# VHH binders against p49116, part 29

Target 1, 238 residues: p49116
Amino acid sequence: EGPLLSDTHVTFKLTMPSPMPEYLNVHYICESASRLLFLSMHWARSIPAFQALGQDCNTSLVRACWNELFTLGLAQCAQVMSLSTILAAIVNHLQNSIQEDKLSGDRIKQVMEHIWKLQEFCNSMAKLDIDGYEYAYLKAIVLFSPDHPGLTSTSQIEKFQEKAQMELQDYVQKTYSEDTYRLARILVRLPALRLMSSNITEELFFTGLIGNVSIDSIIPYILKMETAEYNGQITGAS

## First folded at step 18 (VHH)

Design he7
Fold by OpenDDE, fold request of step 23:
Structure he7 (fold): chain B 238 residues (1-238), chain A 119 residues (1-119)
Amino acid sequence: as target 1 above (238 residues)
Amino acid sequence: EVQLVESGGGLVQPGGSLRLSCAASGFRFEDYSMYWVRQAPGKGLEWVSYISWDSKYTLYPDSVKGRFTISRDNAKNTLYLQMNSLRPEDTAVYYCATHWLGSSPEDSRGQGTLVTVSS
């Protein structure tokens, strides 16, 4: 059947809004986050194995793992995003909410711990100096996770995950032959992703959803995004 | 200060068409994804269209897919919504918004433009 991933799946380039404002407002943060989310989902869409699972299964998988994919994306794009600065800004915005008594003490603690976990995870990944191939395979591993409840085609999902794992192993062995335990070191980071709340992530990075809209609800639409027929020549008066 | 000014609303018969416009100012329009939302009488806000910052992608809910088309002119800092095959259930105040996923509805939309679809 061929490899799960190709070199085309290694490229993961996030474009940030420009210019970076002196003060990182919620608008900037959320736009940046949304771009990352879309990039991650489009990345998934580009994988033939993912396409082969069908729309329903694809939707279920992404609903289950979008937070993990997003977090891996944060880690991978931390430098480009100035993630530490973004997180600091988020904290500052939260302080305003705190002063307005909009959050309980317990909730504040939870949110702050989550931010800490995000930062720590990204720092840990940076320390490991994870490269683009490794990130691609790690994302594939979390994407094709068969252990989420309610999934269909679990055998096929498992197969794809195994392929991702095998390809990662082969890559690491080939590229980092002198580091015998590198594979283990990078894989043991994955559990940290499962400890992170998708709800809190959504609250932090995707504030201001309209109505009953959620990341969960929008995922099917993102996965079905159509290329815009935009040629820059819009005519007509309104 | 972010400012959004919607226009183009009006009364139209079922099956008719309208084109809405949104003039944006106070931020770098070309760097932000935009969307349209609407609020029907007695109902909450719902999104009806989304366009990415780079105009590569658009999103539509099933309720308007195939009938509505979102577009943007960055040179004019203007967002558009072409609405075809209008239905009575499309009757609402339509708002443009600066960011679907990040901005509060109250702060990220204009005064809106009323669209009434009636025989």
Scores: ipSAE 0.746, ipTM 0.877, lowest interface PAE 0.7, mean pLDDT 90
Fold by ESMFold2, look of step 18:
Structure he7 (fold): chain B 238 residues (1-238), chain A 119 residues (1-119)
Amino acid sequence: as target 1 above (238 residues)
Amino acid sequence: EVQLVESGGGLVQPGGSLRLSCAASGFRFEDYSMYWVRQAPGKGLEWVSYISWDSKYTLYPDSVKGRFTISRDNAKNTLYLQMNSLRPEDTAVYYCATHWLGSSPEDSRGQGTLVTVSS
C-alpha cells in the first residue's frame, strides 16, 4: 500500500576519493567501487517493501541481483566516478599482463568483452538521458526480480516489481508526455544487465577487498551494517 | 611508502578489555576504508571489523559483534579497535589493514600486535 519509493530514494549521491591519483591503482578503484556498493546496499535496505520481505529473503534477493544494482549504479554515477578513465586504466593494466604472459588468453578475452559490454551499457543510458527518478525505479525493478533461481516469496516480490513498473510508467508518462516510446526504450536496456558477470565485476572492481572475500559472502553483513547518526553525535569516536 | 603500526596488545583475563591503535602513513588515510583482521595460532586470517573512510558504515562478523567497536580519527591518521568482554577465542595477532596496495596482502597491513586472553 502507498508508493513503493519516496523522494529519499531518488537521491543517490556518490562521493569519490579526492584528488584523483595521477596513476589509478587497485587501492583507488576498490575504494571507489566499495563506496558505490555500500551506497547501493544502503539504498536497497531503506525501502519499506524490501524491509517487509524479511532478513532471509532480503539476503537471497540481494545475492541474486547485487551485480545488476551495482551496474546500474556505475551507469548513474559514471561521470562523477570518471568511470571511462577507470576502465581505460584497467584495460592498460590487462594489456601489460598480456605482454608479460601472466593471464590465460581466454580469460583476458572474457574480461575485455565484459568491459566493452559495460561501456556500451553506460553509453546507452547516457544517450537516453536517464534521470534520477527513472534510475530509482529501474533499480527497484531489478531488486524485486522474482525470476532468479532459489528465491522464496516470489509472489510478493513479483507484486513489488509490478508496482515499481507501474510507478515508472506513471512518472515517464507525466514527465515526458511528448515522448511516446521513452518507457519502452528504457525497459529494453534491462536485459543487458543479466549478461554482466558478477565474477568479472569482482575481478575488475573488488580484487583488493579483504583478500579473497567474495561479495556474495559479505552481503549478509553489509545488509546488517551499522550507520552513524547524522545529527547531534560525534561520529568515528570510541 | 605505506606504513601501518599497530599497538595496544597484551595479556588480559577473560572478560577484560583492550584498545588497539593503528598509526597510518604514506597514503591519504582519510580517503580509504580500513579493517581489522586477526590470525589465531595455527589458523588463517579472519576479518573482525570494517569502517568506511568517513566512519558512516561499520561492519562486524557475528563472532565479535556487540563486543568490538572500530573507530577512526582522520585528523590523527589513526584507526582504533575497542575490544570488550574478551574471550580465550579472541587470542590472536591483530592487524590493521586497508585494500591491497601492491602485489601481496602483506603490503596492505601492519606487522601486528599480539592479544592473549588467558586465565
Scores: ipSAE 0.670, ipTM 0.848, lowest interface PAE 1.3, mean pLDDT 86
Fold by OpenDDE, look of step 18:
Structure he7 (fold): chain B 238 residues (1-238), chain A 119 residues (1-119)
Amino acid sequence: as target 1 above (238 residues)
Amino acid sequence: EVQLVESGGGLVQPGGSLRLSCAASGFRFEDYSMYWVRQAPGKGLEWVSYISWDSKYTLYPDSVKGRFTISRDNAKNTLYLQMNSLRPEDTAVYYCATHWLGSSPEDSRGQGTLVTVSS
């Protein structure tokens, strides 16, 4: 059996709406978040091992870990997307809701703590200077987590997770041979992802979804998305 | 100010076809993914099509997959929905939309265009 990931899985390029508006509105934030979400899911789709699990299992896995994948994506793309600015804008938006007494004190606390955790996580990843390969493997480890309830093929999922871990280990040993504890420092960040609420993440970044469609409900469709047979815009039909 | 203006709705027989258009203004259209949504009488909003900002991907629910086709012309700031093999259950007001409904409903979709499928 070949490697779990190839160099093609390392590429993770997020394109932001351009130009960045002077004032980051909900439209901009939602579009940006949507792109990241789709990019993350398409990344998962591109992994042969993921494809081998079948559609039902794939859907279950992504439903279970989309928040973690998304968060890793935020960290990885933090500079390109100006995450700190986006988060500040979100906070500013929330302030309006707070002033209008639309949220309970407890909910406000939860949301603020969540934003703090997101920022801290991304900062910690930046401090570690995680590279594209390491992110790819971390995402794979998160994706192929067998410990979510209701999963089928857990043995195979575990196998893929182990492969991801081993390949990460080999990569780190080869690339960062002088940093003996780098692997440990990287892996120890993963538990922080489990502390983050998917519901709050969805609320912060995806509140503007049409019809209040949940990420959970849209995941199966995203995983079945079809590539358009046209390049770019379609000309002229009125 | 974001403006979306839908057109092309009308009365059609079952099995018929219709093409909807949406003229967009007030934002950089080519940078944003777009949706078609519909609201049938007495029902909530239902998304019926998605097209990515780069037109690379399209998305359809099972209810319309194979029958509806979303497309866009960025040069014209126009979104399209080709609807084929129409069914009575497709009867609804159709809206062009961004995924901004939660915060600014007025800016997230237009006034809509009515599609009636009836014998």
Scores: ipSAE 0.754, ipTM 0.881, lowest interface PAE 0.7, mean pLDDT 90
Fold by OpenDDE, fold request of step 23:
Structure he7 (fold): chain B 238 residues (1-238), chain A 119 residues (1-119)
Amino acid sequence: as target 1 above (238 residues)
Amino acid sequence: EVQLVESGGGLVQPGGSLRLSCAASGFRFEDYSMYWVRQAPGKGLEWVSYISWDSKYTLYPDSVKGRFTISRDNAKNTLYLQMNSLRPEDTAVYYCATHWLGSSPEDSRGQGTLVTVSS
């Protein structure tokens, strides 16, 4: 069996809306977040092993780990996104909501702590100077996590995760041979991802979901997303 | 200020077609993904279509998939929704939006255009 990831999976280029506005409004934040989410999901879709698991399993996996993938994406794209500025803007918006007494004190605390955790995680990753390969493998490890409840094909998922881990290990050993403990330093950051609430992330970055629409509910559609060109061909043929 | 102006709504018979338009201003239209949402009488908002900022991708819920087509003309700052095979259940006020909720007239959606599908 070939490698889990190829060089094509290393590229993770987020294009931000341009120019960055002086005031980061919800519009800008949501667009930026959406782009990152879609990019992350399309990245997952591009992995042959992911495709091999089937639609149902794929959906379940992404539902389980989208927050972690998104967060890793934030870390990876923090500079391009001006993440600190975005987070600051979110805090400012939150403060406005607080003034309007729309949130309980406990909720405010939870949200603020979550923002802090996000920033801290991203800072920690920046300090480690994680490269594109390492991010790709970390994402794969997160994606192919067999320990989420309700998953099918857990044996296969585990195998893919192991493969991702092994490839990461090999890469780190080869690329950073002088840093014997780099792999360990990288891996110990992963638990922080699971401490983050997907619900709060959704509220912060994806404000404005309609009604009962959630990231959870939209994931299947994203995973089945077709190019506009394809849709045009279908409509033209009727 | 973000402005979205929907048009093209009207009365149509079941099985008929309509094309909605949304004129956008007050932001760089070409840099933002766009949505169509609708609100039927007595119901909440429902998204009916998505088009990415780069027009590379489109999304549809199962309720309209195969019948509705979203498109955009960035040169005209205009979003479109081609609606075919219309059904009574498609009766709603349709809004264009810059994000999923489209609840904020100031930065998310316009005044809407009414589509009535009735025999």
Scores: ipSAE 0.770, ipTM 0.884, lowest interface PAE 0.7, mean pLDDT 90
Fold by ESMFold2, fold request of step 23:
Structure he7 (fold): chain B 238 residues (1-238), chain A 119 residues (1-119)
Amino acid sequence: as target 1 above (238 residues)
Amino acid sequence: EVQLVESGGGLVQPGGSLRLSCAASGFRFEDYSMYWVRQAPGKGLEWVSYISWDSKYTLYPDSVKGRFTISRDNAKNTLYLQMNSLRPEDTAVYYCATHWLGSSPEDSRGQGTLVTVSS
């Protein structure tokens, strides 16, 4: 019937705590990340197709894909978040922990590998100059993924994903008509999202959120969150 | 140095109402999400509400949803919890909190205010 996304779903304005503290700390990092998470969940909830799936399906879907959605958000907002500075501070902390023998070598290796994968993903998206419309459709493709275990209504989810793919294709062809392979180059970046570890994402970014709860456990509450409209978050793709 | 000072606790009858306040200082209150947590006698901490920095998002667990309302006044650096339809099970020390600031969760909350719901 109508388009999957409207122009209101393209706006994705992240407002950061200001100013960035002289010494980065868990308080600043957790607030910054929580703002992105809540913005992402608000975005997902506002999509009529998502609303149509029903509350139990919505919870299952978001539990399955929140880390991928969050990672796309990090890539989209990397400059406004000063993500490279945040990650550099985390790397320096991990290197100091090695010098002091405070963490296991295996855990540090896992965390460093995750940081490298995240940096590479964000860099690859920046090199492609992905715009706000493209991010909105990529997030929708990730959100409406029918292949996660335990989902119900998978045929309807698949139809919504196909609709997001078609709308992305239509947008890219109209807006980047001279770049025949842009859609393919964008889509080949998505499999990297499945390699991102949700438990490491929580360790890096969500220490201290709501008493250190796992993101999986708060998803039902986030989907029921009370929301006031924020009129200052219009960004657009151009 | 972060300081959080809760007030407004007391004894109330079941079905009554109470409004808690939290005065915040030592950080840019207007830039950070805030929580109310509680600790019933002999139990661990239980999260009871969350509010984003700009008040755009509020969250409640099922145990208090519909009865408690979190709010903030960023101009006055003050967090509030309006508690309605109080039950004996709501008896606890209530703490105003923010994200973990140090090596311990205790660095991120005040000293608490006691709420007792009893006939």
Scores: ipSAE 0.664, ipTM 0.843, lowest interface PAE 1.3, mean pLDDT 86

Design he7
Fold by ESMFold2, fold request of step 23:
Structure he7 (fold): chain B 238 residues (1-238), chain A 119 residues (1-119)
Amino acid sequence: as target 1 above (238 residues)
Amino acid sequence: EVQLVESGGGLVQPGGSLRLSCAASGFRFEDYSMYWVRQAPGKGLEWVSYISWDSKYTLYPDSVKGRFTISRDNAKNTLYLQMNSLRPEDTAVYYCATHWLGSSPEDSRGQGTLVTVSS
């Protein structure tokens, strides 16, 4: 019982490596993307409804939807991340790979199409001015997706998704009471997330992971990650 | 110039402990996540721990969880791995590492330090 999300689940503050280098490199891109992935996973595992589903179900859900959560995170944090600049650097890297004859023309077309779809999605979300509460509920809706093959507890997952939808509806109607179609405009953006390839997302943002591990293989460990507080440094407020 | 220098390896009895250190220079250590990976003879690289730039998150595979502890001192540009309850299967060359830098995987890790666990 109680609301699916609380105010603590709305906060989604991404901290970037500082300063941004004059020339973006794979290390900066991969660290930035890794920070977003860990922030997204920390967010998901903090949700009581998610905790209630159990470890095997959690792993299955996140394996199925991590790319959608990550893409929502990119849209939410696009300005903080300077995502347009990162994507431009990736395009330049791909052009160098063509010059070195490392990739086929068909693969490059697939990757460029994916970049265009990602940019279109982020632009559409920016035009709607999606707020932090709306993003939190949208992430919950994609997290609790009951339609993935092989899931157990599908009925309970569907009920959590319906609760996220109800809470989003209540929030939008209360906060944007004169915008009758806002909820519908927001929800029709979600199907575009299913067009994003997790394989290409890994190629774009995670090629710098040591040992060439896949995101799918590390998800169980991310969900079990330990949180440690380091207090050896003194920082002052200014 | 990125440099990573591992130390602290050696021969240890099963059940013993070692602390590995990694001195880092040539990049802003405090802004990047760090890894420990290992390579047993004739095998590929296996990650054994991860720590985020701010130490907020740590990861361990099941093979070492509860026995190994990663930490970092950003003021000293140093990464650590405390290894307890060592087993013969922990025998490997241990490397500290960052993400790929430059055109070669060797640019993202040090030369390694050998840990041998044997009675």
Scores: ipSAE 0.547, ipTM 0.785, lowest interface PAE 1.9, mean pLDDT 84

